# Designs tried in a protein design chat: miniprotein binders against q56419. Part 143

Target 1, 326 residues: q56419
Amino acid sequence: MEGRTLEEVQEEVFKRHGVLVPKKELEDLAKALEEAGLLLTEKVEARLKEEEEKLKRERPMRLAGLSYPEGEREARAFLEAFRASYPGEGEEARVLLMPHLEPSRVPEVYGAALAALEKTPPPERIYLVGVAHRPLKEKAAALPVPFQTPFGPALPDLPALQALDALLPFELFNTPLAFREEHSLELPLFFLKGRFPEARVLPLLVARRSPELGEALKVVLRDFPGLLVLAVDLSHVGPRFGDTPLTRTLAEEARRRDLGFLERLAEGEPEAALAFLGANPTRIDGVEVVASLLPLLRERKGKVLAHRLDLEAPTLSAVGAGTLVL
Key: E = the ipSAE of ESMFold2; O = the ipSAE of OpenDDE; V2 = 0.75 times the mean of E and O plus 0.25 times the DockQ between their complexes.

## First folded at step 13 (miniprotein)

Design wb90
Fold by ESMFold2-Fast, scan of step 13:
Structure wb90 (fold): chain B 326 residues (1-326), chain A 118 residues (1-118)
Amino acid sequence: as target 1 above (326 residues)
Amino acid sequence: LAKELEELLKKIEELLRKIIELAEKGKFDEAIERVDKFIRLLEELIEKLKELVKNPLTKLLAEMIEELARAILELVFEVKDLLKQEELGDERTEDAIEEIEEILKAIKLILEMVKKIA
């Protein structure tokens, strides 16, 4: 368990997978592994060390065969089906906000993102900013290795990453293991690589607001221009996220907060978008990313192409997703 | 699904008991034939684990079961080699069988967790 308590493991599983695993079941599992003469701690530590060494060379696909097809041909058909699910036309993007929620739950939202990418000239590089679902040693991190996709590896922009690292007051490449299973990067990257196969990427994770990241990125983008992608989900409401079961009132509040947030970003007013949310009672995970990237979002006007609050009926929970072009 | 894996595990446990019974009666060739069947069923279990993967958590649990199943394979090949030498009473054979039994118990508990989650 990496020295973590069962409570910490339970919380981490809930954060990463939205599943609450009863503590008694984790205790029973730990006891069974101890009785089998297998040291879970030693085996977990050995596996993590092996994974960290592998991550020095490449980041393998984790969601292939689950969230998207493993084969290139099937992946291409899957991507085109998502584009077809959105009947509208896109707009050219300098900045794209798109979700990292399971794609099959919000196909029209990913379709809107694909429509925007079709209207966007191929960028030389993509700054892909996701949300850390695992603790980072610093406020933000990057992993400077190829990320595998069904369309081939998404290659890192090493000069741009090194330039960014040099401007930050902390080590950028500080938590490789946080990237081992990170859907906020993997799922958007699938769509981005499918549309821009030649673009290099800067895979970035934000755990806590980092104004220094936004300031550094503004400098790096001037010298290394590219497409900025904010891979964030919107409201998280219901029992999966610590609320009571979803009501019509809570769903309406979530939609109002999602749209109010996106509309203020579309007006080039990211501070107003953050102020509108206040204490962020519906848990929009994009607030830390937006707060970090303020210098890149100010005075940049655009359009909300799609929004959906997706209901997960079994848990009476919902997650908001949207596509915004700036 | 998890129920099919449970049934496979039950057959594997039954084979282990039969291997021990045959070896105790000095029927080493028959015991070795049952070890080969045990190996085939365990390989089938490992292959079916891919059907268990529906999200990152069940993927982690499937990987844990696979690691445990492969540990059993190592131990059961050791048992097979000892049976070829007719060394049933060797402490190594008893230790290997005991460890296999404990690991099978762990796999059962993980499968129970998968059933509750999936």
Scores: ipSAE 0.006, ipTM 0.276, lowest interface PAE 9.7, mean pLDDT 81

Design za1
Fold by ESMFold2-Fast, scan of step 13:
Structure za1 (fold): chain B 326 residues (1-326), chain A 107 residues (1-107)
Amino acid sequence: as target 1 above (326 residues)
Amino acid sequence: TEEERRFEELFIEAWELLFLGYQSGNPEWLRQAIELFKEALEIAKRTGDPEREAAVLASLALAYYELGDKEEARKYAREALRIAEEKGIEYVIEYARRLLERLERLG
């Protein structure tokens, strides 16, 4: 905390915790931070530098043993169980929209994605576009290293990533630390690597809408054809997301908004999908991804294979998840 | 006293770790803060200082809330408020009430 006043610290704590910390405690804390600040800052900076250096070589698994099994045999059985959770047949995908929500919460939605991948010819590469849950230095970022999975490392498509970087008005490889703990890439990648073990990947994160990314990707996909995957969750409603407690009516509205959005994407009308959300306000983290990828989604017709609104009873909140093939 | 000095050292260090844990998202620093607050709590109990005891209990409530343990957070916040109300420690009453309102509103 460089140049911060006691009042600024008090306001920040109030904003984060909703409590007003007594000035005496803040004065004691500010004095301790000033006296020990250099040592604490150096320790934090050293740890972040170590993590950043590790990420130059590989991206390790973070959710193995938590969201999916660490061992390859157990991981394949897990994948098979999710496929079995969806009774329908998939459809070939050139573009796949799938969730990044904890898989155990929406198994039939991940099962629908697996069904679509079963009908999809093995791609040489996968453009995996997730949502940044941590700040990026630019509107979008990528990490050009192997991503570890229980099925072996998902290798980066370096020529395609370099081609993409060359077309962008910003440095693509700009925030390695944002990839350290990013479930919007790790969870879909588990399923994608299990189905397409030989495919290389372009792991991409979108923080803010970037039309330049969509334009550049359209060019790169022509020269480096592959499967485009949008790893996005749908409606976020309820107190966990700063909204009112979920009611039956609000849950029904969230389902309607999710399906209306997906159906318009399936008609090849992504601008209409975004306009629909603007007219029917909802918190969908995929909006910035879709807005960035408009040139890749226009005039591509497809089908909604699954949709689920997952209810978090303890928080009276819900998150929508869906599988769409284009 | 030596115990009063040790309390202050622990209390300050724990708050530093709580803020670092919050900023980094690393739960290990939050767990370390909780351990230091618990050590400070034992000193406050042994020295019979209700103001320090109530302040540490309120701090533990905040640390557990940040760690995602809402039940432990409510437990410590209620105990802080009980002691503060019994002893007339106005600033801790306000602190604890605001923490409980936060827990109530956000779950």
Scores: ipSAE 0.000, ipTM 0.156, lowest interface PAE 18.9, mean pLDDT 82

Design za10
Fold by ESMFold2-Fast, scan of step 13:
Structure za10 (fold): chain B 326 residues (1-326), chain A 107 residues (1-107)
Amino acid sequence: as target 1 above (326 residues)
Amino acid sequence: TEEERRFEELFIEAWEMLFLGYQSGNPEILRQAIELFKEALEIAKRTGDPEREAAVLASLALAYYELGDKEEARKYAREALRIAEEKGIEYVIEYARRLLERLERLG
């Protein structure tokens, strides 16, 4: 129970049965699926091999027609609607923190990110850092292939990815299948590609704290300058996330926690931001990303453009989302 | 058989959609997972496979739980437990009981 063994069980269940489950339910469900023999291992292995081979060439859209429109014309109108949802003007970003939560739940927050991108000179490349929702063989991973979007493929920055790989104590391209269904990259990428159609991307996932990733990225960014994007959500509270049903008081506490975190990042004090979360750092999914990228966030001052705690009434739960420029 | 292969394809896809919907916070994706599980349930019923039927019912209970529909979650969890107890399907009994406990804590 706990730690590495739980992650290994999740990977084994995925490989054997082609399903993934949240960690909270993993032990019971993994054992249940094995004992039942519900899935044919041969068929599942064939499907996974086929998916992995496909990922050597390109990363197809998974959320097209679900979270954003499949067609380019409709996708452009969708972006315009999100931008219109934010009444303010953006500010130039060298580092952008934006959510990866379902965009329709926090349109003003994605609109703020779009406003910041409007004020930002087109970068040659985007370092897009998301959160792994599937097990990785290492603390972090990247996938060096074109990512499909309704605006055309987002092309990988192969020289920058190779430079990053060379500086890391582990193989960067270690878990292709983790990228097959990964909304923390796909949803922000939809917005980024719509604004910067010519920018190449470094699609990066963080599963666990990797200070070596932050140190390596600091070196690579000097030689390959670009826009750093942290695609992270904030507070996760309520029964949907294993907590007590939300009250007004608990929601205000979550909002205060989110804003205190973001404001400390805006002051260029990422260690203070992490410390502010105190005993509840695991209730914000960006903690591992921020902890990994400390060298890139220190002494960079900026501004919180938007924040929302999106209340999900049927589940009495909420997810925080924010846009921060540094 | 062909129906067994179709069941497994639906079941795998439904779980992938459930996980994706849960993680991204998109209730429409959760509703699509529910529809895929319902298709799998019809196959399990038609082929007379009580173990697969109980497993799909337990999965539907979880999907409705994640969607916040506590009534449907309880309904499917109880039905899963009924079949599992009748047929001695231990893993579904354990899972369904745990989910019903979670639902009771919520009220």
Scores: ipSAE 0.572, ipTM 0.822, lowest interface PAE 2.0, mean pLDDT 85

Design za100
Fold by ESMFold2-Fast, scan of step 13:
Structure za100 (fold): chain B 326 residues (1-326), chain A 107 residues (1-107)
Amino acid sequence: as target 1 above (326 residues)
Amino acid sequence: TEEERRFEELFIEAWELLFLGYQSGNPEILRQAIELFKEALEIAKRTGDPEREAAVLASLALAYYELGDKEEARKYAREALRIAEEKGIEYVIEYARRLLEWLERLG
């Protein structure tokens, strides 16, 4: 057997599946372009410092006019259209798993989440746990400021956030700039604020698994009861995510992984859900959130209300999204 | 200058939208990033700044690649490479050549 080069292996995979583009390569290209922008380093640093100072007061809308309407009336109609896209009644949620993918791509999945919120008594506070899409100084972070929405500001639950911070071995309010552009919080918050306008929020980001966060949250939830929301997407497959082009077989595998993960969570078996994914080859971004929140998810039974693997024909890629109530 | 300030504002905002559109899966955000890059491109051309012109062309190539528009991605990557090679802008040469290699493998 003659030794094969990595290029020969990639060429073979390309011929069978059409393409192989490593995600790391796209990230390296993006970094090179960011470095080109750093020729204006002094002004870029001044701008970032100014934006960080603004984030000490409030978190402005970033996706208004892009993923949802800016105006309250239009935003209300938009939200109700998503509810109408789901034909079911929903079920009461003590824990809600919902996506943070662009809502227009999976309207029935967000509709299922809205249906669950309709069956849920209004909480005093929402623990909104998203996925960090920018580096955090610690495993997790929070931003203790009002988050603007078309329905008015979602106010932070300062006593609960301070109680959480006190129980953690790291500073919770550690990376405010990571919240400047964070759709995993902003998109779910749009729907949550529309349904629970009086609820205060704990906006939390997880970058890496933090068992200490889950243990601390278990304690805080006892003294500050509220709705726990995991804002996570499911499988990420195809060239846009560094894989081969989507085929029917790969799409079926992604759906099987998504549903197997969600069903095990619905049985109150989050460790089994994580084990089922193994190496996580379809890159379910909720893994780090679930692994952090194990104490809150164990022995909570529930139901998968909706699931969709949304196909991106131009990129031959797909993203999974689901709604789970526990 | 005022145009240099406007270029910087457009370029930074477009790059932030590119990342946001990519992560959220919203192609309309990617299209808005493209529009801001195109505005920045016109400023770079008017001010005669080949390094900024090459950088924004390379950024457009990446944005179109993320949209799945391979033809526009190749067009902008080739133009970025042409200017970068003519002016000796090494980091853009490396970036544009690498992106064109990936686009050829995609087909």
Scores: ipSAE 0.544, ipTM 0.802, lowest interface PAE 2.0, mean pLDDT 85

Design za101
Fold by ESMFold2-Fast, scan of step 13:
Structure za101 (fold): chain B 326 residues (1-326), chain A 107 residues (1-107)
Amino acid sequence: as target 1 above (326 residues)
Amino acid sequence: TEEERRFEELFIEAWELLFLGYQSGNPEILRQAIELFKEALEIAKRTGDPEREAAVLASLALAYYELGDKEEARKYAREALRIAEEKGIEYVIEYARRLLERLERWG
């Protein structure tokens, strides 16, 4: 009958198909699917309920056999290969910024992260902060269950998670389904669990700027010390991401934005890093994470170990990735 | 029917993999989505459902577009458009034309 907003169409596709699809790529196709009667509300609802129920006990691997090997032996060889792809030495990290992009595209960047982890004493727990690629009910969320990996389950630090929840003005365990398919946690976790198999984890997603999260984490880290990991990709440029085709000039601009951002973080100036991005902060998916964690990043000096802008020649697009130790 | 239910399950799973592959930047996940869409396409053809066939062809075009395979994307988009024009499936017509326009701008 009547027109729908783009947001309503996207929400309906998510509800009926269990996915959140980019507006740029799906607007008209979503309408075609709905008009053809292919949207199955009751079937999707039943599937989502079943998956939510599974998430009450564990978070299964989604990318095993695709982005990393399923078997432990093969997974360890994979880690060794990635470490070997980075010729430099690491530095001890109190805070580690690493990517969540497909590892095979930027092996030297993940290798740099592994080098840093080799120099870092084993933490009792890891605060793993990723980016929500699905909507959250609140600004941030956590899932307090074991996350499966080829190296065995990464166990949640339940006391630390409960302490964090108690300090927040919102329910921390608010959107379990957002964790079902979340590569910003799963891919970094693969590397972190391989290096620190005994560390417990706090798997955290940031959807929108939450200064309350940063303040609460500062308090929790005092009583529950651990390694803070920001799992963040940098520039997303080109048609694949709703932008114009990549040119040499745009690629150089993206490199400068990435490095300027990382360098300011390395100087212990996260507000300056955010200001440097100016009017286009959304081109780096970690902006909301950095903005949320300001109290944990101020006055911490460090070093950029690696950076790459990975070019997708077929799509004329690129994604930036970097490793920063603080 | 059982075939209709199977089509719907394959189509939903393929779309989830398409989104996951797009977000993570993993071409192997996109290729898995393509294989599931191809299975769904066989069902649509077997059951003689032109609306579902056009929808799957448009989805394959998008999957190949995200994979960077321009020629396969054009092939599937053109086939989707042909069926949609023949059967008057307005939204698929509009979608396929927009995708072909985007492919032209890529070069």
Scores: ipSAE 0.012, ipTM 0.509, lowest interface PAE 8.7, mean pLDDT 83

Design za102
Fold by ESMFold2-Fast, scan of step 13:
Structure za102 (fold): chain B 326 residues (1-326), chain A 107 residues (1-107)
Amino acid sequence: as target 1 above (326 residues)
Amino acid sequence: TEEERRFEELFIEAWELLFLGYQSGNPEILRQAIELFKEALEIAKRTGDPEREAAVLASLALAYYELGDKEEARKYAREALRIAEEKGIEYVIEYARRLLERLERFG
């Protein structure tokens, strides 16, 4: 047919749509398309359109049975085990920074977040801001549908989402497919829904700095009060992230960068936190979220409850995680 | 050597797929990562590199853990730990012990 390899098609689809199509699925599609005389890429794009239509109704669980239990009873026990992993007490949060990496890697950090949520009055809604791991058509996006969890669906706060959309210079609901497979929302949402089962959610993704998002959110939060959650990981170091293999010195520097960043946020100085990171802010994926939300973080003092740098020994890499209440 | 280069290519590609599979929650992507790690493991065994072998075994343990196959995860983690302890590969010892602790604590 054409001179394209399956790997080249897989790469093209990933670059354009942020989806890696399994090689076996591509082989099956290629065989079917030989008879029809159609391009493999066109068939894949048609399937992505079908997935986009499904996302207009609901966002299904992707990590159930993998990162957390599928059943409600087992999920509740799992949640309690994470709380038990943190020996300290929480603090009330108006703004919560928590991680989105695999929870089993840093159970005490998620436990600290749960401790903070125990001290926090139940919010009517949660503004859950994660990091886009796939391209967005705009700097930020939201998906206004129920997100399934083992504790039942987390319902969207449609009036608050519409108010936010109206204040932005771009379409808020611009990239539904980016939400199909997005752990930066799904993993924190598991813990948030378990603690606040009645709260509605605004699931937001940031791909690039959007000061207009922070300004709009400041207005919307006044009219629709709720808990602001920044679901961000901290330092990313080592070969997995395009860096040199992790050493004790590099690990100590990563811990210092993470804590210096978090402590400046805790002092209500988010510009100082960003400046502290210097010329390489992209080594902490949360910088784009913090830079977008500056108006909501200024002059809010709080406390760092937990921090860990989790080692991925096979890759000689590490990811930092922390819990901060403001 | 060419085999050392092939190992690095497979290992990096497998880790990129593991990360994407984990992020997406797609088990087929995780299975693709596992197959590439298994090919890398054969090279490590053939070339007699215990550090690469232990690293791949630990990677397989993590991949199976992410896939939800806790028994395979435990098997590979124990194999990684055995080789790492025998050869004094500290970073693999730390990682394998931590993964086994997670498997005991959460399931």
Scores: ipSAE 0.005, ipTM 0.203, lowest interface PAE 11.9, mean pLDDT 84

Design za103 (at its last look DockQ between E and O 0.78; V2 from the best seeds 0.00; counts 0 for: pae E 3.3 > 1.5)
Fold by ESMFold2-Fast, scan of step 13:
Structure za103 (fold): chain B 326 residues (1-326), chain A 107 residues (1-107)
Amino acid sequence: as target 1 above (326 residues)
Amino acid sequence: TEEERRFEELFIEAWELLFLGYQSGNPEILRQAIELFKEALEIAKRTGDPEREAAVLASLALAYYELGDKEEARKYAREALRIAEEKGIEYVIEYARRLLERLERYG
């Protein structure tokens, strides 16, 4: 940081890379409440240490009953309804980009991901790469425990995770609490576990670009082949994200930026995709994931199966979501 | 006390749901956070704790703002500001004024 304020760093990141930064109003109130001892107390800190210890054994469901059904039968019907919302056949995925926002808002986009998974041979393991929504001690992290789902626990691929940890210049298993409430892993995992119940998982979070993660993953994937999944959302526009109210013109520009980004990835040109966003700025939280995984995305051609910019009329805001197969 | 423990549990869970609902874009989660904040508000009022009351009212204003319910957000922000000004709760005064300014700009 070198003497720069957090706000200056956030502004620079947004201007250069279009990365979503936390909303100031939410952060300011949370910080004030913590300082007042109402949100972060000694009892809360003790509870967090206890929860951190529990996370050494398993990761429980947080969004069951909220974003997806708790029961296995209801969850299966829910999954099939999402598949039915996409009127096409998928294509085999070696790499899958899918969203992590609330599924009910973009059912056809998740349906496209499910269609791609139907065409994909069952992998032994899934490298699931999401976006950290809480601070990590390092640029990336993993949690090597079973993740509960309505379809049973998604088991960690311990040998592959250990191989990855050994290749990184930092401790991979560094922030267990960041996984306690992490929808960018939990929501895609629901769909992935429903389609590949026997696959083991490497649950990975990226907070800041880590080229060393991409290089290490390229090595690990040779010895432990599997499906690579990038769980990322696209444009975040409007007042809910600290921007001006959405207009038809701004929505069309956001769609163009999302599609331009995805189409360049589909051409096997991830550097061009990142450069395109630099020239056409929007808040895309997937930028840090793509930038970290460059070695795995180069020269892989594929297809954009679905895209939607989902409008939040009450907030005059929107979030982009897409499904890309490489 | 029992009431203080209940307030803490409700308030912290509501804030965890507020963050989850904001980040995932799920309005049902935001509505659940609102219901927990309302339960916490009843406790703060009953126990006569103006700082907790103002804190919950500011949190409700934010939750309604994230839902896009500008009328409810403004209502709760004004009530938070009223109590905070009366009792000298500075961080709530600053927050509520800024949220009301934002609501004027976009609403």
Scores: ipSAE 0.663, ipTM 0.851, lowest interface PAE 1.4, mean pLDDT 87
Fold by ESMFold2, look of step 15:
Structure za103 (fold): chain B 326 residues (1-326), chain A 107 residues (1-107)
Amino acid sequence: as target 1 above (326 residues)
Amino acid sequence: TEEERRFEELFIEAWELLFLGYQSGNPEILRQAIELFKEALEIAKRTGDPEREAAVLASLALAYYELGDKEEARKYAREALRIAEEKGIEYVIEYARRLLERLERYG
């Protein structure tokens, strides 16, 4: 039979408007509303086409006033408050792993990233690799446009992006709409642009592991040196993510998984870090990014600066976040 | 009509904020989604559109559930179910019953 199943059509429609998430209640209602014509209308398709055209010119702030201040002076004070939340010293990074979780939930983890940036010479460019929360047409994507921030536009490094595109077996500039609401780039970029106002950016998303991306990036980084940032979260546990309510035992397991993963990355052993997670029972968010970037992580030793498993008492759930320098 | 266009704009934007708030873990974004859903609900009531009214009520229940406000989530889910049963809106009936069942176990 050449036809598509109902479930395949439902998943395609859902993916147009959001990332496939583990929470069945959210997914089920969204699918039902789309089938009823309340979420996927001719008007929605026209709006998405209009938004796609705008994203070919720039990516506007979506979280200003919600996750960080819109004004530059307030944004600068916000950065300093986050740095003050971390009492330690950073270390120079060629690779920085930092979260994309709501900053107010893990202030010292973002503060640790700022501490690392203080020790890092200003790079000419930043390779910012986030996690796609909307479907991509390929395993990975980039958006070669300015990303607006309270500190001014983060300008794309077009020559480096073009070099990367040329080395991949797929079109890198493939899914502009996936960047429209992508917090895994916007939240880390706020901190990075605030500290490195002159750096250009390669805004990259990974949906599914791509060994080709890591090999291509290793080549591009030789010709276009810069800071590599893995903007990823760690464990996701509790009812928001398909588990029973959070217990002390589950929280301890999630913390152990997070730290074991980070520590193996810090030893320059990214394959061992992935193997340690096995079936990834606490749903560490960064595995597809790490699996894509193995050539850039091997034999690179460093240090875990911070970790927090942030508890959501009202939802009985938790999300882990960490800061790692390599 | 103009009110039907406004409902669609609000409802779609509220759902986009609901996804974003859920994925980013930001409760203020979830609260913003709730504000838009409430505005959409008033339009659905004024226009006498029970499917839209029930759909918004179910969406509000979900938004409060994601926020961890189980009391409000149950309130809106029950109201969605009442309208959906009265008007025969089967997908809302199915969803609201499952959400209420989950609230009994996880709330």
Scores: ipSAE 0.356, ipTM 0.798, lowest interface PAE 3.3, mean pLDDT 87
Fold by OpenDDE base, look of step 15:
Structure za103 (fold): chain B 326 residues (1-326), chain A 107 residues (1-107)
Amino acid sequence: as target 1 above (326 residues)
Amino acid sequence: TEEERRFEELFIEAWELLFLGYQSGNPEILRQAIELFKEALEIAKRTGDPEREAAVLASLALAYYELGDKEEARKYAREALRIAEEKGIEYVIEYARRLLERLERYG
């Protein structure tokens, strides 16, 4: 086995297949079970290989019937209800920051995104940048295949994806299995495809800050104009994320961090937004995405349309979500 | 055997749902994971495999913990620990003890 221990191979497979969850309790048990041969078997490896081969053709829905309706009629009613949950009007977006949290937890935040999309002329293409919750081989990745939705497949913009790949110092088309269940793309894509059925999509994931990605995208956007969407969540606080149960003080700090981050982005000061967070003690999800896209966010002024810190009562934990247009 | 195959399928699928439910924040996905783990548990009991049984019990404890059901989490963690101590399954012993300690601090 080329001098690698079984443990090293298992860790690599685990990382490669994106089974690592950032929570220590999940990771520790998962690793132990893998080492025991209970989570990674020859059969599982064969299945994953087959799934990887399928992902060369299309990305199927994973959350249909769970987070959103599978049927088109029901899906449209779902969109309407979410739009109705936001009482305000949107603004035209060239850049849209929206959540990827379970939609039922923050309906009005998604509603605000829909309101913004109502004021946005249909783009030819959507650059959808999500957060990699699973390890990537590179700092960022793309999957250049159709993504299934209740509204039909979201088709990739292959020319724009190829142009982007050509400008990056690493292979953009890496770690296809990381896309298999990535909700940070699937959930926002539901809303985007429902609103813009004819738009092509560039599904992108960021695992670590990549300044190269932002610079490359800036060039690509000149030749391939489109809507830029940052699908990111905000603060993660409480026991699920390593804190004590939510208190008034902790909630106020989370809100302060979320709003301070969004407001600085709205002023066209993304570096100031990152600096404001410092060590990011409330674990804002979108920091690596924003750090990667600085060239596209600088000097763009906009508006915060919605924000919510959503309490998960059973775990006394909370997640921040926001909608920002630029 | 067919039962061993079925166990592996259920256990892996349950863990996939556990990860997805944790990441997305959808508790219904965690409930689905729990149902699959329960089915896997019954198989492990029938086959008389204490390692698989202890592994599923530890997984159930974690799933209930993530769902916020501390009572069920403690129940399954204790049962996982009991079987693991009887059979010398060290990784489950270590994990179940740590989870119980956490449940005592935050429960």
Scores: ipSAE 0.662, ipTM 0.880, lowest interface PAE 0.9, mean pLDDT 91
ESMFold2 (binder alone), look of step 15: mean pLDDT 88; pTM 0.886

